# VHH binders against Actin patches distal protein 1 (APD1), part 20

Target 1, 316 residues: Actin patches distal protein 1 (APD1), of Saccharomyces cerevisiae (p38281)
Amino acid sequence: MAFLNIFKQKRGDEASQLSAKGREEISQSIKICKSDDAANEHSCSGDCKTEIEEGEQAFAKLKIEHETPLLNSSKTPKIHFVVPTSQIDWQHDACLEDPKSVQYKISQWCDKNSAKFSNVGTGKTLNCAVSSLPKDIMDIDVMRGTKNNVLILPYFIWLNDLRSDDVEATLDGLVPDLLDENISREKLLETRPNVAVARERAFVFICSHTTRDKRCGITAPYLKKVFDSKLQEHGLYRDNSDYRAEGVKIAFVNHVGGHKFAANVQIYLRNPNTLIWLGRVTPTIVPSIVEHLIVPEEPTLPFPEKVRCIKKYQSW
Below, E stands for the ipSAE of ESMFold2; O stands for the ipSAE of OpenDDE; V2 stands for 0.75 times the mean of E and O plus 0.25 times the DockQ between their complexes.

## First folded at step 5 (VHH; framework vhh_8cml_1)

Design i7 (from c8b with S105G; at its last look DockQ between E and O 0.67; V2 from the best seeds 0.00; counts 0 for: pae E 3.7 > 2)
Fold by ESMFold2, look of step 5:
Structure i7 (fold): chain B 316 residues (1-316), chain A 126 residues (1-126)
Amino acid sequence: as target 1 above (316 residues)
Amino acid sequence: EVQLVESGGGLVQPGGSLRLSCAASGFTFSSYAMGWFRQAPGQEREFVALISWSGDSTDYSDSAKGRFTISRDNAKNTVYLQMNSLKPEDTGVYFCAADLEYYWGDYFNPAEYDYWGQGTQVTVSS
């Protein structure tokens, strides 16, 4: 099974889907890898190699759409609220499961305020997602879903101890400040004691929402294993109990659109502050993604044809 | 079993009005954004209007703005399209559609919608 020629053929077909204009568009946000051979290579040992092989067997049984060009198949968020649930699967309407929950109130706020902020800041949308990030089950209000800490991207901050009844008032104040170019990061953090810096250099979100689409549920664990293994090789892996700075957090996220383009992976880099949303991600390409996009201080993008959307945000 | 059933289409003269309804069953209607699309013979479906799951946000195609109003009644699992000042170019089959993911996806693109009705004919004479 040397060289995986069947995968080379599929990559060739996908690569032809990205026009020169599309490639130029992507290059405005990130440098594209200069070496196609390096982009197709991966180095992986031990459990990582085995995890790739097992994952590729599982992926081979899936019907994944490969004909539609991916670029601009999704909108870039202006603000992405990520709510911890300690879960890897949710009801079909994940953020809307419980009207009393923090994520429901945030989703409602985003919906109500979409037009209000459409003309300010960078990015297009106000989004809420739920995730496998941990929540404090020892707090009864957190257990019931009426209080939580909320990750706010691309700003790399946590909004701590947010109660569902306070969402509207809190976001009505916080979001305009986040979008105001005249308010510095330092001032915002000092004037809001419940806001803290997220210390990770990157977050990687893998769609795992099995109830919504079984392809996500099948693929996500295999992808996470390979990501984790490669990040461990570089000393960048951070599990839920590891708070050392400058690592990478891998988490599962609810289905966020484009289920036919599984597997979906959203990558937020803190510096340069960039969202890269990839579709049709397979275990085989994960090592190259880690080595070129996540590990280097100056990232390069190895698979531009897999970009659903990309946005380089202003430094914050 | 998911069903979207449109009604209210018909023949109307230019300048007239129609109110389309779409009754939904078999899914959690209040969690979905609802859209209307139209299709003239030999053409692809084109976006007309969208209303968010809560009803707080709407969007319209350029041709619909100012003439059409989308609304919803979550208690009746029904979405409506009030069409005023109708023109011959509004003629076509009108479809309702449901999209859970409208905030991430391109809701102008029919491929992004999870569920579709069978359509109701709107004909604006002359």
Scores: ipSAE 0.362, ipTM 0.726, lowest interface PAE 3.7, mean pLDDT 86
Fold by ESMFold2-Fast, scan of step 6:
Structure i7 (fold): chain B 316 residues (1-316), chain A 126 residues (1-126)
Amino acid sequence: as target 1 above (316 residues)
Amino acid sequence: EVQLVESGGGLVQPGGSLRLSCAASGFTFSSYAMGWFRQAPGQEREFVALISWSGDSTDYSDSAKGRFTISRDNAKNTVYLQMNSLKPEDTGVYFCAADLEYYWGDYFNPAEYDYWGQGTQVTVSS
């Protein structure tokens, strides 16, 4: 009996372990926390503790794949276009639902131009996602989907008032300059009045695409509650009406692949400019992620075994 | 309700040609990248070719480059694999597969795909 329990614990520990090579690969982008025990002690109390307990009960009902090592199960983007929709769930095809929408035109541009930029800049892919970030409900073209403000990561800029009919010409001009490491942000913005700096210190995207996979839809709201509570403790929480600089925006995004590894969380840090993409994120580990990765000026990574991909980009 | 049905397999002599078709139903075909995989006896499923949702991007395994052409007809919900200069090593069951988020993952990995067909047998022998 005891022998079988020891065997199961050892197997579980081995499944969560990174290879030495994988740990070294991650260390090229970020310092790994020296103690998971210290990280686990960053627990919530009061309402936050209740939120973690409720979330863990919901997670326990889900069939999540725990045996496969996560590192390199996803690709780092060169450019990640994030389109505000004010929605927390989308139709199955998300970006491709409406051929007249800004997100459809961006997705089409990314598909057509991926090969052209394959050997330029940092990262592998050109990606478009929709998000729960707020869209301007007072603008009729925005409500129709034919105009929007588009967040461009990892560059931490907003491309404002982009019309679907202008996507190809706009991105043909902008993207080569974004991928040119010799062009500064200031120089990029000099001739582009519709480009503005995103002033957040970090964006956290949680996959919530219920229509695509119920595990994403069930997990995402519980994670967001714990993120919100911990960020509030640090004065970093920003709701959709709060435009103060140097805060953190938590938003939902459409499906990003690997739904069997729910919950999927993409964390973009502005300084140092880094994407940390995590799988199997649970409510219990969120406080540690906030305390070690998001809050400090010198971030460190807890739970490196949960990294799907990681990339440190050029200084911004 | 989601179905992918392959057809066009058969027996051919080395140097011959076959055109495989995969008819899709039950999902928005035009939003998905479509891939072809093959499985030889005693082997794991291996990547052959991919075409993006729009048809503007294609990728091929090294063994398929220059011999195979993937194409799609979004109006007919069908993806095709034109196979030329067939070799005995091309023998296997050919599967079509659909992947909505192919840019985010490793599309050479069968586990990344959302939907799979039942397969069609291709035999290349003298």
Scores: ipSAE 0.569, ipTM 0.820, lowest interface PAE 1.8, mean pLDDT 86
Fold by OpenDDE, look of step 5:
Structure i7 (fold): chain B 316 residues (1-316), chain A 126 residues (1-126)
Amino acid sequence: as target 1 above (316 residues)
Amino acid sequence: EVQLVESGGGLVQPGGSLRLSCAASGFTFSSYAMGWFRQAPGQEREFVALISWSGDSTDYSDSAKGRFTISRDNAKNTVYLQMNSLKPEDTGVYFCAADLEYYWGDYFNPAEYDYWGQGTQVTVSS
């Protein structure tokens, strides 16, 4: 009767790294889960368990930094432009690779206008990211990069059919309106035919930029599998052809900084309008994230010690 | 080979000024944000200033703000740090660093930078 000593690897209580002050800061933006609720309750289906195990094995081989505090290790976006590329990896310079591309022009615009909007609205940065969100492969201009749809968060809107040549003029008009608290989403939609509402309940972005850092490339697919599996259990999973509202999109994104804190996961909740940026995300905790943060109408945050930054935005 | 070479450091009295330069080679300079860091003896390397790839955006540490100015010349593959009103607390080795993707506000973290110079000594003393 060989006693398989299941070496419970004491996963060092990462919980001890969040100060009381940090916890209080986070609690201003979102309710934190009770310690007992986060660890025990969320059973994955058989398939989900297998995915978690496989992922954890892969993660165990990676060098992840665990000493540096995560809270406020990143800045909250004022506006996050997300450009679909249908890719899961990109060149080193990602958005800057093609000067004729929409993402290049947006990045340039963000850089140029960062100071101008520094004190306007909620958040700190203007960012452009490329993502695995699907691009229109039937449109030659989209394939050339000179045209694309752009997701604008945290506003949960799509800017459709944006051309590279029109990026500056378009954003010069649109961004001030977005940042104006007196302008409703309805009014924005009425005045701009190329703007549409993103109907998703949430967007989850996982850094997968393998070319930039192998850790992101390795971790991202495992996390996505667990997310997808768990979301399917709740009927919130959406593939690229599923246009039903109130789903959750899981997408890969290029470099978001902090590769040493892999995996990096950005979660945009539509209601409440909140960004939760997590570091050192592992497959094991993903079910809890889905159950407590994404699925409920009143979200609660598990594992607050994993927060890099958090921001509750104005709902509109 | 990627190289970042700092220059312009030296001894200066309190209230004085220095202009640091960092010459870059071996990579596409215009694609990178450039940062300055400093390290005092026995202390950790700390963020001083950043300039975006285009030069249109800059950021400074609280200690540097209002006194230091970062600039760049992409044609010369050089980034500069004008330091005015220097204080003894500004003493340290100043490093130039390159960051390809600074889009997220974590550029104050040295770990985010791809390339580093060897540093130049700045000493502020009476």
Scores: ipSAE 0.222, ipTM 0.646, lowest interface PAE 2.3, mean pLDDT 89
ESMFold2 (binder alone), look of step 5: mean pLDDT 85; pTM 0.866

Design i8 (from c8b with E101M S105E; at its last look DockQ between E and O 0.01; V2 from the best seeds 0.00; counts 0 for: pae E 14.4 > 2, placed apart)
Fold by OpenDDE, look of step 5:
Structure i8 (fold): chain B 316 residues (1-316), chain A 126 residues (1-126)
Amino acid sequence: as target 1 above (316 residues)
Amino acid sequence: EVQLVESGGGLVQPGGSLRLSCAASGFTFSSYAMGWFRQAPGQEREFVALISWSGDSTDYSDSAKGRFTISRDNAKNTVYLQMNSLKPEDTGVYFCAADLMYYWEDYFNPAEYDYWGQGTQVTVSS
């Protein structure tokens, strides 16, 4: 009976950090959960509870910054290119590790073209990330990094078999089309045979870049376990060989900024097309995130005080 | 500890006026919408008035409309209810309530509110 009371006290202090104005801002993008609803639906299976406990023990040993307000501490992406690497850690400059790689070329393209598209479309930044998403290990060019599939968010499309030498030419054509509100998703798919729809309900990216910060490396696996467990309860879990539609992919990503706010979690919902970027995520709150934000057809946001940035994009 | 303390109630003649106050503590007052409810003897608690966190938006029950005015002072953590042209039917215990109100749906429902005061008695009688 005593253990339930300790968890109630800590929730009160974090909620006080989000201003009314901040709440209003968030509410424009997504409905916020009532505080009581967010606290009560922590129903995890026995295994999930154990995972949460283990995670919390690990988290308790970490120094996480709690004073800085989180809201607007990150920038919303205009386009987020996510490159599969099958890795969970990377060199300090993850995307720049290999100049011949697809991620390197995309990163360069983003840097070069950021100014050009600064006032076009929704969002602020052009970003390239590497992820633990599976790469094709049977393809020698993929293994060499000179070819890869690229996930493009928030558009929920795959650019397949992109070669490093073709990145510039390809993106010079594709990105303007993506950012053009007059071009439908259907038209985009019709005109580009190497573009396919990502059939996932959501993508969840957890920063795991240990080489950059050990806090991310330590926190990410614990969060993933709880996410996976909870998603399995709802039939939404997908392993690398499960190609069923409407699942949720949980993946690790390289440095996203703000390690001091570990753990960092980026949630892309397909419908509504929304990015929710959270900081200071703990294992205890993950079940609520899944139950309120990911599982329902009409998502609601638990723990709005943990939002670093949020953006609703155009639905396709 | 969260506290809502109502004051300003009392006995008044029909046609008279009262100003209720509710002092809040123990939570971030400026983040909450504030409401007034009332409960007559033998009746259910009913919605009277609501004011948004910023004070920019207000709403009233049909019975209160045109006679009552809700206002707030965030610097003082206080919400007010100015009641004019009081009627015997306005007699009851008036409660202050706080709601984060992330959305404006169902704010007439007492169950939507997070915190409640103990109430102050208002009696309108000749």
Scores: ipSAE 0.000, ipTM 0.270, lowest interface PAE 12.8, mean pLDDT 89
Fold by ESMFold2, look of step 5:
Structure i8 (fold): chain B 316 residues (1-316), chain A 126 residues (1-126)
Amino acid sequence: as target 1 above (316 residues)
Amino acid sequence: EVQLVESGGGLVQPGGSLRLSCAASGFTFSSYAMGWFRQAPGQEREFVALISWSGDSTDYSDSAKGRFTISRDNAKNTVYLQMNSLKPEDTGVYFCAADLMYYWEDYFNPAEYDYWGQGTQVTVSS
């Protein structure tokens, strides 16, 4: 692979930005790959290879910031609400576009309640995002945005048929239960018929919010093509009609901060329950990410210098 | 391109008042928590005040509590710091900062904020 040497050179330059202290911090959450193995896992063939080459040409025209160390440039969520919209781009204020919408009410709830939960649970923030995950356009209330299913990470659950008028009361009850170590998943599911398990082994969210920054819009589709191809090789790819368990869902997500660190990729692994948020992701490194982080039951992290934040959550 | 531009600094006598403003552009101001920090020469940047994106929650450093008030106007994309009963110890460069979603842990740590202004000088001297 001809341009592996170029990216090894770039990886070497970025690798020096990660201090020994930073590397030790990351190792508390996940085992770090040996650098030789990360480089060897850049292999890709067939359609995946050509998709990488096309993506790298598009990336080469972008000005992406490479001098600032990435570690701790973002904040780990305590709870991350992900709202399906079937869209890949949104208005500038994606969650706040429509005050009657589910995502607006969730965002409002998160802002109102952040302080109340600051000393409970693992992680730092209450986040609301919108995503390309599918919504049921045949339901008029879903079409209008006043009803939706909501993915809740890192708990790997769906909160189904949530109406915007019910958000405050629902979350006032649900979130304390999620954060209560004395309430098991089985008990919560038994008492809450609108809550269901998300069966994916992982979710991968790629920032695509072009209206906020064109670099996200340009980079996201190329990354998705390579992720999709590599996951298909392993039988782990799941499109919107594929209900098989233990697969991986790739979706686009709105603005996550740090567009200058494009491309931004958030990876939620179910077991071990871990968030890995990567910046400066390029098509060339995607095969190694898939082979080391996503496919194995015992994941290892290639490219620790690309971590913006990482958190191992309690299994649930 | 994100910009935070502070203004309203200047020279004031001890016991006086100043009102700082931070005008925001290039991002969705109403989605961000906003903070004020200050820095004297040769010192580390220190937390002064925080306000949530809706304006419903605020917090202050011990030195600011009771004397300073943070507020925001989401229609004007501006955050303010009203500083009363100023002391020579308040002298420094004041920066505004933005965080997309905030949390109460480590909010005093400058590394936790996404965007920063260039700062405005406040000098409290007789």
Scores: ipSAE 0.000, ipTM 0.279, lowest interface PAE 14.4, mean pLDDT 83
ESMFold2 (binder alone), look of step 5: mean pLDDT 84; pTM 0.857

## First folded at step 6 (VHH; framework vhh_8cml_1)

Design r1 (from i7 with L100P F108L N109S A111S)
Fold by ESMFold2-Fast, scan of step 6:
Structure r1 (fold): chain B 316 residues (1-316), chain A 126 residues (1-126)
Amino acid sequence: as target 1 above (316 residues)
Amino acid sequence: EVQLVESGGGLVQPGGSLRLSCAASGFTFSSYAMGWFRQAPGQEREFVALISWSGDSTDYSDSAKGRFTISRDNAKNTVYLQMNSLKPEDTGVYFCAADPEYYWGDYLSPSEYDYWGQGTQVTVSS
């Protein structure tokens, strides 16, 4: 297997980019797998094997930047708002396309308020993204973009029926309570009928913004196919119509920067509450990510050299 | 296609003032954070100031804080840097730069910026 030998060599070379201090930093948030364990989990069955082979062929044609160490090439958010659009690609400026939309008003609120929730003069850590998660096509205001359900991470809650005109008042009340570690989830939900628990075990966001960069558009569908197949083997796969608890949803998200490090994958685990943001994700490593990071009760990280940023949040 | 064109540089005496302008075209200016960087002879580019896409957030290097003010006019696709109380150490080529991902990246690093101008020379000397 020529490609497997190339994979092992490339992984060894890439692993050398991660310093001992970097490994220690990552270890504060998650236990790192022994490299032997990760390498031995390279196989999958049926459709999964076919999807990996097809994906690797597509990836081989792309110019991906491999020289730069990834750790701390991005920042973890305090709050990540994810707005459903049912789309897999967006116009160049995604969230800022329509000034009347929920995502525009959230983005505007985040910009105005970022300094209040971080050290003054720094900390642009309130982020809004659009996603391929489904929106309610039967609601005319949702179709117009002036009303939506918004996923709020890392809190694993849905803010339902949010109208664009109500964004500032709603977030002015909600966000300070979310950031107050003395306010329990139960108490927050008690006073807010439009806030509901997101029951997923994990969300996996693959950056697919083709209009910004073709590499993102090309890589994202191949990664999703492998994730879908591997999650189906574990009974954790959920499509857009499947609302069963304790599953994993894979969705596409707009541009998050660093398209030269394609593919970019953001993994939110509910328990323990952790964001793992990976760059240079290839079809070959997806099974190992599912087996070691997503499926186990105690997650472990198989490719620490691919971490762009990582944060273990307080339990919610 | 994409252009950032700086203007307003020149020779000033210590204690003087200059207003730099950067005219942007070929991209959606109102969706980008805009930064100013400078480069002294024989040195690397260093961060001076940043303004968010909406204009509601700004940040400054320690050397610029209290002396420089960044502003923008989204209707004119222009970012400005008002420089007061200029010192000889402020001498350098001043560049404007555009960053769509400043919430996710390290905006103090030049490598995080998508688009760059050619620069405008600022000389502070008697």
Scores: ipSAE 0.553, ipTM 0.808, lowest interface PAE 1.9, mean pLDDT 86

Design r2 (from i7 with Y102T D106S A111D)
Fold by ESMFold2-Fast, scan of step 6:
Structure r2 (fold): chain B 316 residues (1-316), chain A 126 residues (1-126)
Amino acid sequence: as target 1 above (316 residues)
Amino acid sequence: EVQLVESGGGLVQPGGSLRLSCAASGFTFSSYAMGWFRQAPGQEREFVALISWSGDSTDYSDSAKGRFTISRDNAKNTVYLQMNSLKPEDTGVYFCAADLETYWGSYFNPDEYDYWGQGTQVTVSS
């Protein structure tokens, strides 16, 4: 009750930061939920309630910046490479830990090629991140970092068995086709047996990079517990061994910037193909995010004042 | 000990040019992406320009595109910002920053940068 009252008061202050033009901008990508529908602490039951209470207690000790409007405080990528590491924290320069690794070679390729694929006025659009998604611990090359499966968003595809020495040749061929809006998924996969469709309904990435900022490390596990419990209620939860289609995978990612706005959550919806990047996410609002944004066939956005950036991509 | 020292700021008339320099020491300069940010009175630090660790890639804020050019000289451990066609709106303290992370999606956020210079004042006025 106390947390709900604090949430309602704080929600009113934050909502005032989002301009009418900002709301219109967001509405071009996704329908905005009515504020009364978004305030739903009671949508959580059993263990979920306990997880919210424990998380709010942990969040109360953190210094989070609440004064700055969030919209356009981050930038949407054209391509987001997500490399599994099975880790929930990384060294300070996560992708550069090992020059022989797949993520290092992808990061180097992105740096070399960002200007080639930039649009006038948009700048760099190719990003590489590491994640807590599982890597194959039985494969010695995977364990050494010289081979991996790479998730490519927003295309919802896996580039499987990618070796670090093959990154440049592979991406030189694949990426121009991915960025060509006239090339269908079927056409892209026709000659690429190592590319497979990712059949998840959504991916949810929570920044957990403790080495970069302790607020991310502290907040991310509490948010994941609430997401996991709420998704389990809807039959959408998938653990690391569950590859059934139409589920949701929650994973931790390395730093995404704006840690003063913790927690940072990136939500990729497959249909309609949309990235929603939220800041200032708290345990109390997670049930509303799941119920209104992730579960419905026609998603609606609660708490538009928490959007850092949003983009509706072309249907894939 | 990491140190970034900016220079080249000053007073200039609208339409004028300035070249800012940032001398880096205490780290492996050639392995770090380098950014320029600015802060006007009463505003937060905003992104101006970025150059990658290799120098192969640059990016600019919309207000800087076509007017500003970022470059680096790894032999001199220096990053530069050439500013042309300056406007009164360009007035502010300009900061040099070093970005240690390769995730490019959020490089326009000041919180991504671990090392900052003290800043150099740029005033564009008649």
Scores: ipSAE 0.129, ipTM 0.499, lowest interface PAE 3.3, mean pLDDT 83

Design r3 (from i7 with D99G Y102V F108T N109R P110E A111S)
Fold by ESMFold2-Fast, scan of step 6:
Structure r3 (fold): chain B 316 residues (1-316), chain A 126 residues (1-126)
Amino acid sequence: as target 1 above (316 residues)
Amino acid sequence: EVQLVESGGGLVQPGGSLRLSCAASGFTFSSYAMGWFRQAPGQEREFVALISWSGDSTDYSDSAKGRFTISRDNAKNTVYLQMNSLKPEDTGVYFCAAGLEVYWGDYTRESEYDYWGQGTQVTVSS
């Protein structure tokens, strides 16, 4: 009870940070829920309730910045490369800790080619992230980091069996075709047997980089538990061994900037093809996010004051 | 442990030049984007220039474009700001900042940087 009053108060304070212009900007990409619907519409199972209570206890001990408006505090990606590591935390430098790794070579390629693609495609940045998505632990080159399968968002494709030494040549060929609006997915895949469609309806990435910021490491596991429980209620949950189509995969990602706005959650929806990046996500609001944003065929946004960036991409 | 130490500031006449240096230690310098910010008396800190972790990408404030050049030497763990055609309005304390390159934020904003130096004074006076 007491907690709910604190939640309502904090939500009211944060809502005042979103300007009418900001609300209009968000509305160009997604329909916004009414505040009353977002706050109290959706309930959890018994497990979900316990997980929220445990998470809120952990969050109450953290200093999170609540004064700064979040909208446009991050840039929308043109391409987001997500590299599986099977890890939930990484060394301080994450993608750049091993110069021989696939993620290092992708990060180097992104930096070198950012200006070349500045006026092409939708979005602003070329980004590489590492994630807790599973890697093939039986492959010695994968275990060494010199070979991997790489998820490419917002295109919802896997670039399979990519070797670190081949990154530059492979991306030099693939990326111009990805950003060319005249090349269909079918045409792109015709000559690329190592490229496969990612069949998930959504990916949810939670920043968990403990080595970089303890707030990220503390918050991420509690959010994942609530997401997992709520997705299980809808039959959408997929663990690391579950390859069934049209489900949702929740994964941890390395530091994404803005750690003072913990927790950071990046949600990629396949249809409509949209990135919703949220800051200040708490266990209490996760059920509403799942029910309004992830589960419906026509997504709606329950907490627009928590949007760091939002982008609707062309369907592929 | 982590240190960013600025040097090369001083008093210079309008139209003159200065080269600022920032020596970094205690972190993997080659993995970090480096930025320069400045603060004039009574004003907020503002962005001047940035350089990516590899050195392949740079960006500048409108006031710095065409006059300032940012560069880095990863072997020496040092970032530089070459300032030409200095104006009285360039007067301020210049800060070096380091941010991990995987950030999705606007690197023209202070909030994207993890480590900050103590600053070096630049005074442009006639």
Scores: ipSAE 0.210, ipTM 0.614, lowest interface PAE 5.1, mean pLDDT 85

